# VH-VL binders against Interferon-induced very large GTPase 1 (GVINP1): the designs that were tried, part 19

Target 1, 242 residues: Interferon-induced very large GTPase 1 (GVINP1), of Homo sapiens (Human) (q7z2y8r1479to1720)
Amino acid sequence: DKRLFVLSILGLQSSGKSTVLNALFGLQFTVSAGKCTQGAYMQLLKVEETFTEELGFDFVLAVDTEGLRAPEHSNKSKDRDNELVTFVIGLANLTLINIFGENPSEMQDILQIVVQAFLRMKQVKIFPSCLFVHQNVGEATATDQTMDGRRRLEQKLDEMAAIAAEQEQCLDVTCFSDVIRFDVNTHVYYFAHLWDGNPPMAPPNPRYSHNVQQLKSRILMTATQESRGNIMKISDVKSRVQ

## First folded at step 5 (VH-VL)

Design y61 (from z3 with heavy chain V37S S52Y Y54W; framework fv_zimberelimab)
Fold by ESMFold2-Fast, scan of step 5:
Structure y61 (fold): chain C 242 residues (1-242), chain A 122 residues (1-122), chain B 110 residues (1-110)
Amino acid sequence: as target 1 above (242 residues)
Amino acid sequence: QLQLQESGPGLVKPSETLTLTCTVSGGSISSGDYYWSWIRQPPGKGLEWIGYIWYSGSTYYNPSLKSRVTVSVDTSKNQFSLKLNSVAATDTALYYCARLGYDSEGYWFDPWGQGTLVTVSS
Amino acid sequence: QSALTQPASVSGSPGQSITISCTGTSSDVGGYNYVSWYQQHPGKAPELMIYDVSNRPSGVSDRFSGSKSGNTASLTISGLQAEDEADYYCSSYTSSSTYVFGGGTKLTVL
């Protein structure tokens, strides 16, 4: 029985998850055919044998929620999205929340569902790990935009956490960091351009490269910490998804 | 052998829209391994980067031209195109299409088309 | 954006070595190792001579070499030949994720 690290990616711009994993870990993809379960596309990736002892896991299960936030706004579609998000966050050792654009209102639906899912998990004493990846930030103004963007994201997350807590009468929750361990300065990454299905080999963007390296370091740190305490085995994932 | 060829009208009237197309042969524009770029050179002057497009339709433009420029790609025809709005005499130039190659440590423009001269005149 | 600073012209005799400078700021040439050089003969498209400061593409003579110190990149041509007479342009990536070219240098082989 091999050890498994589960990485979930949420957001409309998740078609590039394989690209992200390859860039972040430097993994050579010997990929199994992907499989859909409860609306999530899952792909098993093998960790190169020289890294398995260092990282503490043998495989990465990449979970993709491609198609979340479809244009159609029926109650059935919203219920499906909420169930899918709750499922993939609950399955994952780490969830990447992929945000496209700089306007907080354009990301509101995703953040609302995510915050509500985390609050529900808190109530059953499940504390998932997450990182926010904000794509499509202008490189020319990246420093000023990044600082302003972090403040706006934090304010929006805090606002939604307070609203959700009020609705569920959780008096011990006043901001997003009360729901999960979150620091806007260390858990949010800004990228100048999108992750895409067929990636450009190496765009000449030093800030992008720096951000990828920082995100990679955080993911590896999280994976290593998880492997010391609660790493899953492939047989455990079969039980959990069935 | 990869070859790029510009085409379009050689003469455009002031205030009209300039449209140029680059036809790629000997290689696929839809591979995702490269960006496809427009660069211009006014007669007797230096080179100015206009913008690039990736096969997905994602674009990056020179800020000085961004309000007037649109680059589009047609992967079924293996072509990409430049539209420059509200042209003036200062837009008279040789227009080149070029592939933008890159790796983890840098970038380069290669190959280039032969260039097409566009004159803005009444 | 302002073009990178190159001398308008340089000259040399056959067999001599010459150097063309390309000066920018810490937000382009000084900040990144993404400098390329292009040769343009009259009536022809530019051709890549050097990329990533000092790398030569296949087919380019080893007489051409590139370097960088601080905010200045340099193209050196050794064993100067008549066919090297051309305009030379440097290019750099910028902190704005754009590409800027130098003003160009006309090389005359005397």
Scores: ipSAE 0.000, ipTM 0.401, lowest interface PAE 17.8, mean pLDDT 73

Design y62 (from z3 with heavy chain D33E Y54W S104L; framework fv_zimberelimab)
Fold by ESMFold2-Fast, scan of step 5:
Structure y62 (fold): chain C 242 residues (1-242), chain A 122 residues (1-122), chain B 110 residues (1-110)
Amino acid sequence: as target 1 above (242 residues)
Amino acid sequence: QLQLQESGPGLVKPSETLTLTCTVSGGSISSGEYYWVWIRQPPGKGLEWIGSIWYSGSTYYNPSLKSRVTVSVDTSKNQFSLKLNSVAATDTALYYCARLGYDLEGYWFDPWGQGTLVTVSS
Amino acid sequence: QSALTQPASVSGSPGQSITISCTGTSSDVGGYNYVSWYQQHPGKAPELMIYDVSNRPSGVSDRFSGSKSGNTASLTISGLQAEDEADYYCSSYTSSSTYVFGGGTKLTVL
């Protein structure tokens, strides 16, 4: 039975996911793809043999939830969405929370669902890793603007964590870092405008390339450390998704 | 709901400059997520991409039209505009503005404005 | 002239399947998986049907599917309905970092 690293991608945009995964892990092809009974899309990717010993796993299972949105007036739909997010995050060794562009109204809903899911997992002693990826940040965003963005995100996450903790009666939680290991300076990546020419094959934005390399390094370090104590077998996943 | 609406004169004389404006509602040009484009269609013929603009003012033009075309953006009004110089009868067409979506796997034009007919005649 | 070659016309009866081809070169359709398809009813703006060769946007019927083989992309419409009668245009990215369209195909539902 081969070793499996589960990477979940949560967000409002998933286009480009396979290209990013190929760039990050050196994957050559998809072995299997489809949707599970919980409504998430899953794609099994084979790690290039030259990387398997370094990474400590043979396959990557990418799980996509990008179509998920909290309904405004249905408790049934909200409970279902929360269950899906909890399932996806709980399955993952690492969750990428993908934010695209400037969507402040939708950001709060996604953050609330994510924080609640992580808090629930803390209660059952599951501590998955997460990274925030903010894509398509315009040229107008200087370093000071990016730093301001990090402060606002941390403040909002702390606010959501406090609210969730009060609802769940968790007295030991006052900020997001009490829920999961999180440092806004090292766990949030801002990707500048993707292309500086005609999309999709315009010359790569130099800032985007740099951020991809930084994110890759972080993902690989996380994957390598996780493989020592929390790697799954493919047979384990069959039991969990059925 | 995101909607695009073209506006400008329906009749232009040969050798004059055609100016069209696209007004975007239900979304923001300054979000930096999309390019904004002009595409035309001569009566009874196919589609032709004219040019694209990003909110910072960066432009890309069809090489066949580059010497005559200028696309500009006004983020404060949530509008972008097309100027086509030295028009001739062959520039008679329906002119559409559209949003250009993209990712690492592809691109798409969606949504489109309803189109505005521009006739070049003497 | 259009950069991409499409048949000028195709026809089918209700319930049948038809396929519209879009042929380019290795510098456009053959070189990239960046093909989109648009439906245009008389007097209306084009509407996105397929992007990235085979992906359907939300709201587009499963009856529409896309594929590509070599330098030719194809749009297939199954279970033809009267409302499918329209002009169909393919679009592709090029090695010159531009966008080109096919000449268009008029679909007639008999």
Scores: ipSAE 0.013, ipTM 0.441, lowest interface PAE 8.0, mean pLDDT 76

Design y63 (from z3 with heavy chain S30R S58R S104F; framework fv_zimberelimab)
Fold by ESMFold2-Fast, scan of step 5:
Structure y63 (fold): chain C 242 residues (1-242), chain A 122 residues (1-122), chain B 110 residues (1-110)
Amino acid sequence: as target 1 above (242 residues)
Amino acid sequence: QLQLQESGPGLVKPSETLTLTCTVSGGSIRSGDYYWVWIRQPPGKGLEWIGSIYYSGRTYYNPSLKSRVTVSVDTSKNQFSLKLNSVAATDTALYYCARLGYDFEGYWFDPWGQGTLVTVSS
Amino acid sequence: QSALTQPASVSGSPGQSITISCTGTSSDVGGYNYVSWYQQHPGKAPELMIYDVSNRPSGVSDRFSGSKSGNTASLTISGLQAEDEADYYCSSYTSSSTYVFGGGTKLTVL
């Protein structure tokens, strides 16, 4: 039975999730790919034999929520997204939350669902790891935009955590970092202008490539720590997916 | 509701410069999420991308037109403009402005202006 | 720049399915998953139908679907209706960081 690391990526329907996963794991072989019954797209990637001992796992299962929609009138759409997000977070060793652009306001509904899911998981002693990724960051004002973006995201997450905690009667939760282990300076990545040329060119910008490389390093470090502490087997995934 | 509207002369003489302006309403042109684009269509023929501009002034041009084309943006008026130098009869076309959306996975032109017919004739 | 290759015309009857091909090279359609499709009714501006090969924008009927195999992208319209009669254009990104369009396909609903 082989060791497996599960990486989930959440984001809006046009956030480029699958391309990010391919860029992060480009040196690994896809063994299988397809959609599960919950609607998530899954790719099973085989780690090169020479790296399996160093990383502590044999396969990566990349989970993509291609179906997440922009806010709509319908409670049915929100219920579907809630179910999918909860499933994806629950399956993952690490969840990547992909925000398109510098402003998290467009992702408010999804962030609310994510915070609610993490709070519910905390109550049953499940503590998933997460990272936030902002794509399409301006280059000329990158430092100022990055600081403002982190500040806005942190305030928004703290507000949603406080509201959720009050609704769920959780007196031990005041801010987002009480829900999961979170540091806005180390768990949020800003991708400088993706397109060095005319959009939508695959990551030709060296600065964007460096940002992806830093994120990949963090993901692999988290995967290594999870594998040492919580060994996951392929048979375990069958139980969770079925 | 975001709307784009082309304006400019319907008739231009050969060898002159064609100038068209696109006015954006219902949204700001000053957005990092979009480029703003000119596309043309000669009567009864297909579409041809002319050029793209970002609100910062960064431009990309069709190589076949690059020596004759300039696109500019005026964020204070929420407008962007096309200048095409040394026009000839072959430049007769419907000229569209459009918004160019993009992400890591692709691109799309949406919405489009209604188009303006420019005839190059003496 | 050369246009992508589309059939000049396709036709079908109401309720049928039709497919429009868009063929390029490894430097455009074959090299990228960046294909979009536009519908143009006579006297109107083009409207986005499909982007990123197979994604539908909100408001576009699920009768429209897109796919790609090698150097050929395809637009399929199922349950054909009279109002589908229009010109259809594909567009692709190129290795030169430009956008190219197909020659267009006139769909006639008989």
Scores: ipSAE 0.007, ipTM 0.421, lowest interface PAE 9.1, mean pLDDT 75

Design y67 (from z3 with heavy chain S56T S58R, light chain S97T; framework fv_zimberelimab)
Fold by ESMFold2-Fast, scan of step 5:
Structure y67 (fold): chain C 242 residues (1-242), chain A 122 residues (1-122), chain B 110 residues (1-110)
Amino acid sequence: as target 1 above (242 residues)
Amino acid sequence: QLQLQESGPGLVKPSETLTLTCTVSGGSISSGDYYWVWIRQPPGKGLEWIGSIYYTGRTYYNPSLKSRVTVSVDTSKNQFSLKLNSVAATDTALYYCARLGYDSEGYWFDPWGQGTLVTVSS
Amino acid sequence: QSALTQPASVSGSPGQSITISCTGTSSDVGGYNYVSWYQQHPGKAPELMIYDVSNRPSGVSDRFSGSKSGNTASLTISGLQAEDEADYYCSSYTSSTTYVFGGGTKLTVL
């Protein structure tokens, strides 16, 4: 029956995932929403009828995990988090990796989780697309310093991939590109704060709005390309998740 | 139960830098739902907001103090700190740390630390 | 000078009601419904009593109520008790996305 594109978003606790998801899609297109058996929150969004043939799908299923714990706390909830991450990556046509702020330790934590998960998926022949979203960075970083940020991210991803490969005894993996198709110049987005001032009310940040539109365009472009190879029907997904 | 506790020197000489630290216990400072703030109260006077910090390091300062104040956060220690440069006798006050909660309907400072008295004197 | 104006003192007898005003401008109290009130006992940190003009946090007696009219917010304490004797501060958000406080009001229970 109807064709479905599955978009997942991963991020640590308090990473602002819901802000990005709401900014990209809003609630006006939501047909249904709720938690699946595995604990992920799902929203079914209807694509405008005039664009369904161009995009190659009729609906988007947005999947959000409740905040993943940092690796330092993973021993207490490791099995649950690993199962949840495996499920959402396995279900997705495209995964957004949400990194909040410029804290190096939090960046390392999410990159470790992500790289290990994608390495695991590679071992079972699943090759989903991914995009990185850095939220709440300085305005200069979001506008003028993205190239330096991209190089740092690529270096960290390669380091995490090498470590994960050593832990999993994968001798044919030496960098992140060996794990998943990834181009740091086109698959990373930097976002300044949504608001420029103290809560509860502040003027909207104009650069945030521009970057949201660019990310949305990239998601739709990626979804169009992916849907030609791996599109699912709604009935196929419902039988697997509910 | 979430608790905040200030620590730092009770006496600072004029022109020196005042440094205070707030330790958060019973909850994580790494939360997108809250900001963390410093508020002071000179003896016999009212309250004055000094600055706010988000766990990612983003700061907002009282314009009257912006040239002298720096707030920082250390999420690994669950702490945030205040540095106030070039202190004068008028900076003598009780210094409080507090959590700043907010939603679409408003904001509130809760909980507060017990406060620490800082006297600026030679 | 304090950005928000409060009376320096108010007094009442046990069982009576008192009201404390907090007056600002259209750029703070009058411009937003973001007013909070704090109670401070001698030697203690302030404690949240009211937020968002009239909302009470859990654990605060329903004897405390808040309201706002134009540029003036008000805290009303009914059924006055000895334990209510304290300093009371109002706080408001501003058009500059900052937080300001009133000068404080000393409540004396006679």
Scores: ipSAE 0.181, ipTM 0.682, lowest interface PAE 4.0, mean pLDDT 78

Design y68 (from z3 with heavy chain D103S S104Y E105S; framework fv_zimberelimab)
Fold by ESMFold2-Fast, scan of step 5:
Structure y68 (fold): chain C 242 residues (1-242), chain A 122 residues (1-122), chain B 110 residues (1-110)
Amino acid sequence: as target 1 above (242 residues)
Amino acid sequence: QLQLQESGPGLVKPSETLTLTCTVSGGSISSGDYYWVWIRQPPGKGLEWIGSIYYSGSTYYNPSLKSRVTVSVDTSKNQFSLKLNSVAATDTALYYCARLGYSYSGYWFDPWGQGTLVTVSS
Amino acid sequence: QSALTQPASVSGSPGQSITISCTGTSSDVGGYNYVSWYQQHPGKAPELMIYDVSNRPSGVSDRFSGSKSGNTASLTISGLQAEDEADYYCSSYTSSSTYVFGGGTKLTVL
């Protein structure tokens, strides 16, 4: 039985999520891929044998969600999304929260769902790691990795955590850092568009490539730290998804 | 000073398509800090949000109007436009364009254009 | 029908204070701190008075204040002046990622 690091990605934009996963790992090394009954899409990636002892795991399971969105008129859709998000975060050693573009409404919806899921997990003593990835932002924002944007995100997460805590009767939570270990200066990454220039098939943006490598390094560092704790076996995941 | 000005026909026949344009002056529409929106007000009634657009072309529509509405943006002209298909008498209203400011602390509509009255009648 | 409930009218005398309520549900006013208020004089476009429940934009008199309790947001105008006579609309973000408005309240001064 091999050692497995589970990386989950949550977001409302399927194209943005697949772009991140493909940029980070590529599909060339995928051993298997498919959907589970929960609606998540999974890709199993093999770690090069030379690095398995250094990293502490043999495979990476990348888990992506599809069709996640706030319901317009259905309680059943909201329950489905909450179940899917809870399942995906519960599987993961690290969760990437993908925000695509600068739509504040979609950002608020995904943040609300995510904060409530993490709060529910805190109540049962599960503390997953998370990173925020904000894609398709202006070049200035991506270049500067803007402090104003980070401050606003932190304020919004704190507001949502307080509201969620009140709704869940969790008296010891006043801000997002009470829900999960989070540092806005080190757990948020901003990315401009993937391509440089106006044509749809323009060359890749060099700054995007640099930021992807930084994110890869952070993911691997987190994976290495997690492998020193309770890492999952492949057989454990098969039991959970069937 | 940032100003928005609506333009388009004052009279549209039932079943036709209403097209309105908002011209933005005193500031650039190509800003990541704002969305650009259409809001209407039937005579003697309240306000109704129609839809929003980001300068990249991303759109968000009122579900009640989604099947009939298209909002588009032309960053080179500093304009954005509303198309409302298959109009009926109930679409008679003052149509406003506005800027949608946003932050993690809130959302607000400011500034607004002066509004243009559109009457749907044969 | 408007999604948010406001009284059709309120009245006050110069120098008094009045409050206009805006009642929604847990899916809009109660669920988010994204309530804004607009003032509309006859024949004019609406003007932003309050955003994010209680924040005042530059240029708006400190006589205008906003608050929220549960599913009800309130706009309070102190020291009423004749120029305050107008229609007032509340607006909120919703769980469906849309924006809704109240039916409007006509404020009469005098």
Scores: ipSAE 0.000, ipTM 0.420, lowest interface PAE 15.3, mean pLDDT 74

Design y70 (from z3 with heavy chain V37S D103E S104L E105S; framework fv_zimberelimab)
Fold by ESMFold2-Fast, scan of step 5:
Structure y70 (fold): chain C 242 residues (1-242), chain A 122 residues (1-122), chain B 110 residues (1-110)
Amino acid sequence: as target 1 above (242 residues)
Amino acid sequence: QLQLQESGPGLVKPSETLTLTCTVSGGSISSGDYYWSWIRQPPGKGLEWIGSIYYSGSTYYNPSLKSRVTVSVDTSKNQFSLKLNSVAATDTALYYCARLGYELSGYWFDPWGQGTLVTVSS
Amino acid sequence: QSALTQPASVSGSPGQSITISCTGTSSDVGGYNYVSWYQQHPGKAPELMIYDVSNRPSGVSDRFSGSKSGNTASLTISGLQAEDEADYYCSSYTSSSTYVFGGGTKLTVL
């Protein structure tokens, strides 16, 4: 019956979810919201009738991983987080990975979980789409500084991919692009205070607004491509999460 | 140009609390992926990292000093401060403030303040 | 005692190349590509010379280069000049989310 696009949001900070959704889709009508058994928070949004033909779907299911954290000394917590992340990546047409500049240890932990999950998905021949969103990058940050940030993220992802590959005995994986199709120049978006604001967050300048529109365009483009090749029905998702 | 400047007393008595402030100019303390840091250097010796703070209040401290050190930030004044409790003669040093990158901004110190000498003596 | 080991001093003649080592463990220098080097002239604050093991900030001479092998990072200065005479410190991020410095190396230009 009705076509569904699943958008998963991964990160340690979930308080900015509504700001991201409002920035990407505007103030849409939420028809359903709640938590599933796996611990993810799910929100069903209805796409405006005039756009359903262009986009190729009728609804967006936004999935947020509330309470995601992998503490250094908790193996059971880490296993639970890995299971949750694997579930939401496997469910999603597109996964947004939020990077927040609060805690170096927490960022490394989330990247490790994410890369490990993608590597596991690759082993079963599932290749989800992925975009990175970096929060709390100053809107006045020089272009050179942003490019340095992209290079470091790529190095960090490559390091995590090598570790995960060794752990999983995957000899053909040496960098993150071997795990999933990834281009640091086109799959990473930098935003000042994106996850901090109340919805809707007022853009402080044109550069912020431009980045939001670019991310929105990329999400919609990815959704359109997925809909044409792999359309999911709303009843299919309910069957999988119940 | 981003500049950092330390200020505080040049002399502190043993057992008292040392308070230093770093004023940031030419840029906002709340922009970018940066921690704001304190580093010290005893006369004729090497550098020792004291601690760092993110504009949200998140802190990282040198474990050797953690019980005595507090770093705070005041985004409205574009400043951050160091409080070191129960000082002793071994706390005599040049104290520097410096910007520290985080993750995508890198893990290095640049720029540095000019440093301020603090002597612990009676 | 210093968290990272550097030679106390090194010396060279003008035009020569010298190398300063910085040795840590797998929890700092060996575990991460986050090694930086700082130059300190007498009476002045340290200045960044190298970041991320081998990268130079804008304005730093290409005579300065960095590298890493295992648990040891190295700073190499080619075409040694009198103004290079200074103290040099390495620094590294650690697995405990802390930052450590080497003991420092005094470079003398003969």
Scores: ipSAE 0.000, ipTM 0.441, lowest interface PAE 13.6, mean pLDDT 75

Design y71 (from z3 with heavy chain S104Y, light chain N33D N55K; framework fv_zimberelimab)
Fold by ESMFold2-Fast, scan of step 5:
Structure y71 (fold): chain C 242 residues (1-242), chain A 122 residues (1-122), chain B 110 residues (1-110)
Amino acid sequence: as target 1 above (242 residues)
Amino acid sequence: QLQLQESGPGLVKPSETLTLTCTVSGGSISSGDYYWVWIRQPPGKGLEWIGSIYYSGSTYYNPSLKSRVTVSVDTSKNQFSLKLNSVAATDTALYYCARLGYDYEGYWFDPWGQGTLVTVSS
Amino acid sequence: QSALTQPASVSGSPGQSITISCTGTSSDVGGYDYVSWYQQHPGKAPELMIYDVSKRPSGVSDRFSGSKSGNTASLTISGLQAEDEADYYCSSYTSSSTYVFGGGTKLTVL
């Protein structure tokens, strides 16, 4: 049976998450792709045989969603998106949380959805790893990866965790670090615009390419560490999805 | 829903600078992954791409016009502008602003503003 | 001079099919599958009809189709209708990382 690392990517509609996923895996050999029963899109990527022993897995399952809708603040919010997010996070060894642009409203929306989902996972003792990918930021912000920006993100995550904990009546949760292991200084990647020139064939932005390689390295490190624990088998995934 | 509207003088004298502004409504220039472009059409002739700008300020210009053209963006006003220096009669055209969409498979200009006629004449 | 060559005019009768060609070189149309087509009615801005050689945006009739062979892209309009009477422009990406347009084709529905 073959070993599988599951990577999920979450983002709001128009968040550029497909651009990140394609940049990470677009040139990989895809064994299969399709939509699962929960509405997520999956791509199975084969790891070259020469690297399978070093990495500890044979395949990467990349899981993407069409795009989450901003949460409604009413008690009548649909639970379809909650089920999809719960499925995607629960399936993954590592979840990428994609934020597009520098718009605070988009940050607020995705953080609310994600923190609530992670809190629900904590209650059933599932502790997935996560990384934040912030795309299409101004070039100065991307190169600086500002301390001020990271501090604001941490404060927003803590705020959302407190709100989610109150709604879920979790008395022991006061900040995001009570929900999941996360270091804002090392688990956030800032990406400048993809192209340095006129699309669709302009040269790739060197800063974007460098950050993609750094993110790939982090993903592989996480996957290698997970392989020392309990990693899924392909037969397990097919039986769970179908 | 997303609409673009050009504004600026309809008449410019030879050797002066043409300045046009595009106002975007129904959406934000800083939202989504799009470039914002200027395209012109001399009377009875085809279309010519002038330049593109991303909301961060990154610009790309038609090499034929690069020495004379500047495109800028003002995200606080949701506008982007064209300046064309040292105009001549051959710069007489309908000037359009448009949104440039793209992916790895292609590009497209959509939507377009209604266009504004600029005549270069003394 | 336009970078891409289109016939100046084409005509057809209602219900017929017509094709408009757009010819470039290996450094534009022939080198890339990045061709788009625009329809322009008198006094109005161009509207996107086809992108990526053959793809239709939402809202464009399936009577419009695009194709490419070698250095020539083609726009075909089937079931020709009076409202199709307009100018049609092709556009292509170039090896210089720029965008070029054809000279335009006036479609007359007789």
Scores: ipSAE 0.211, ipTM 0.672, lowest interface PAE 3.5, mean pLDDT 79

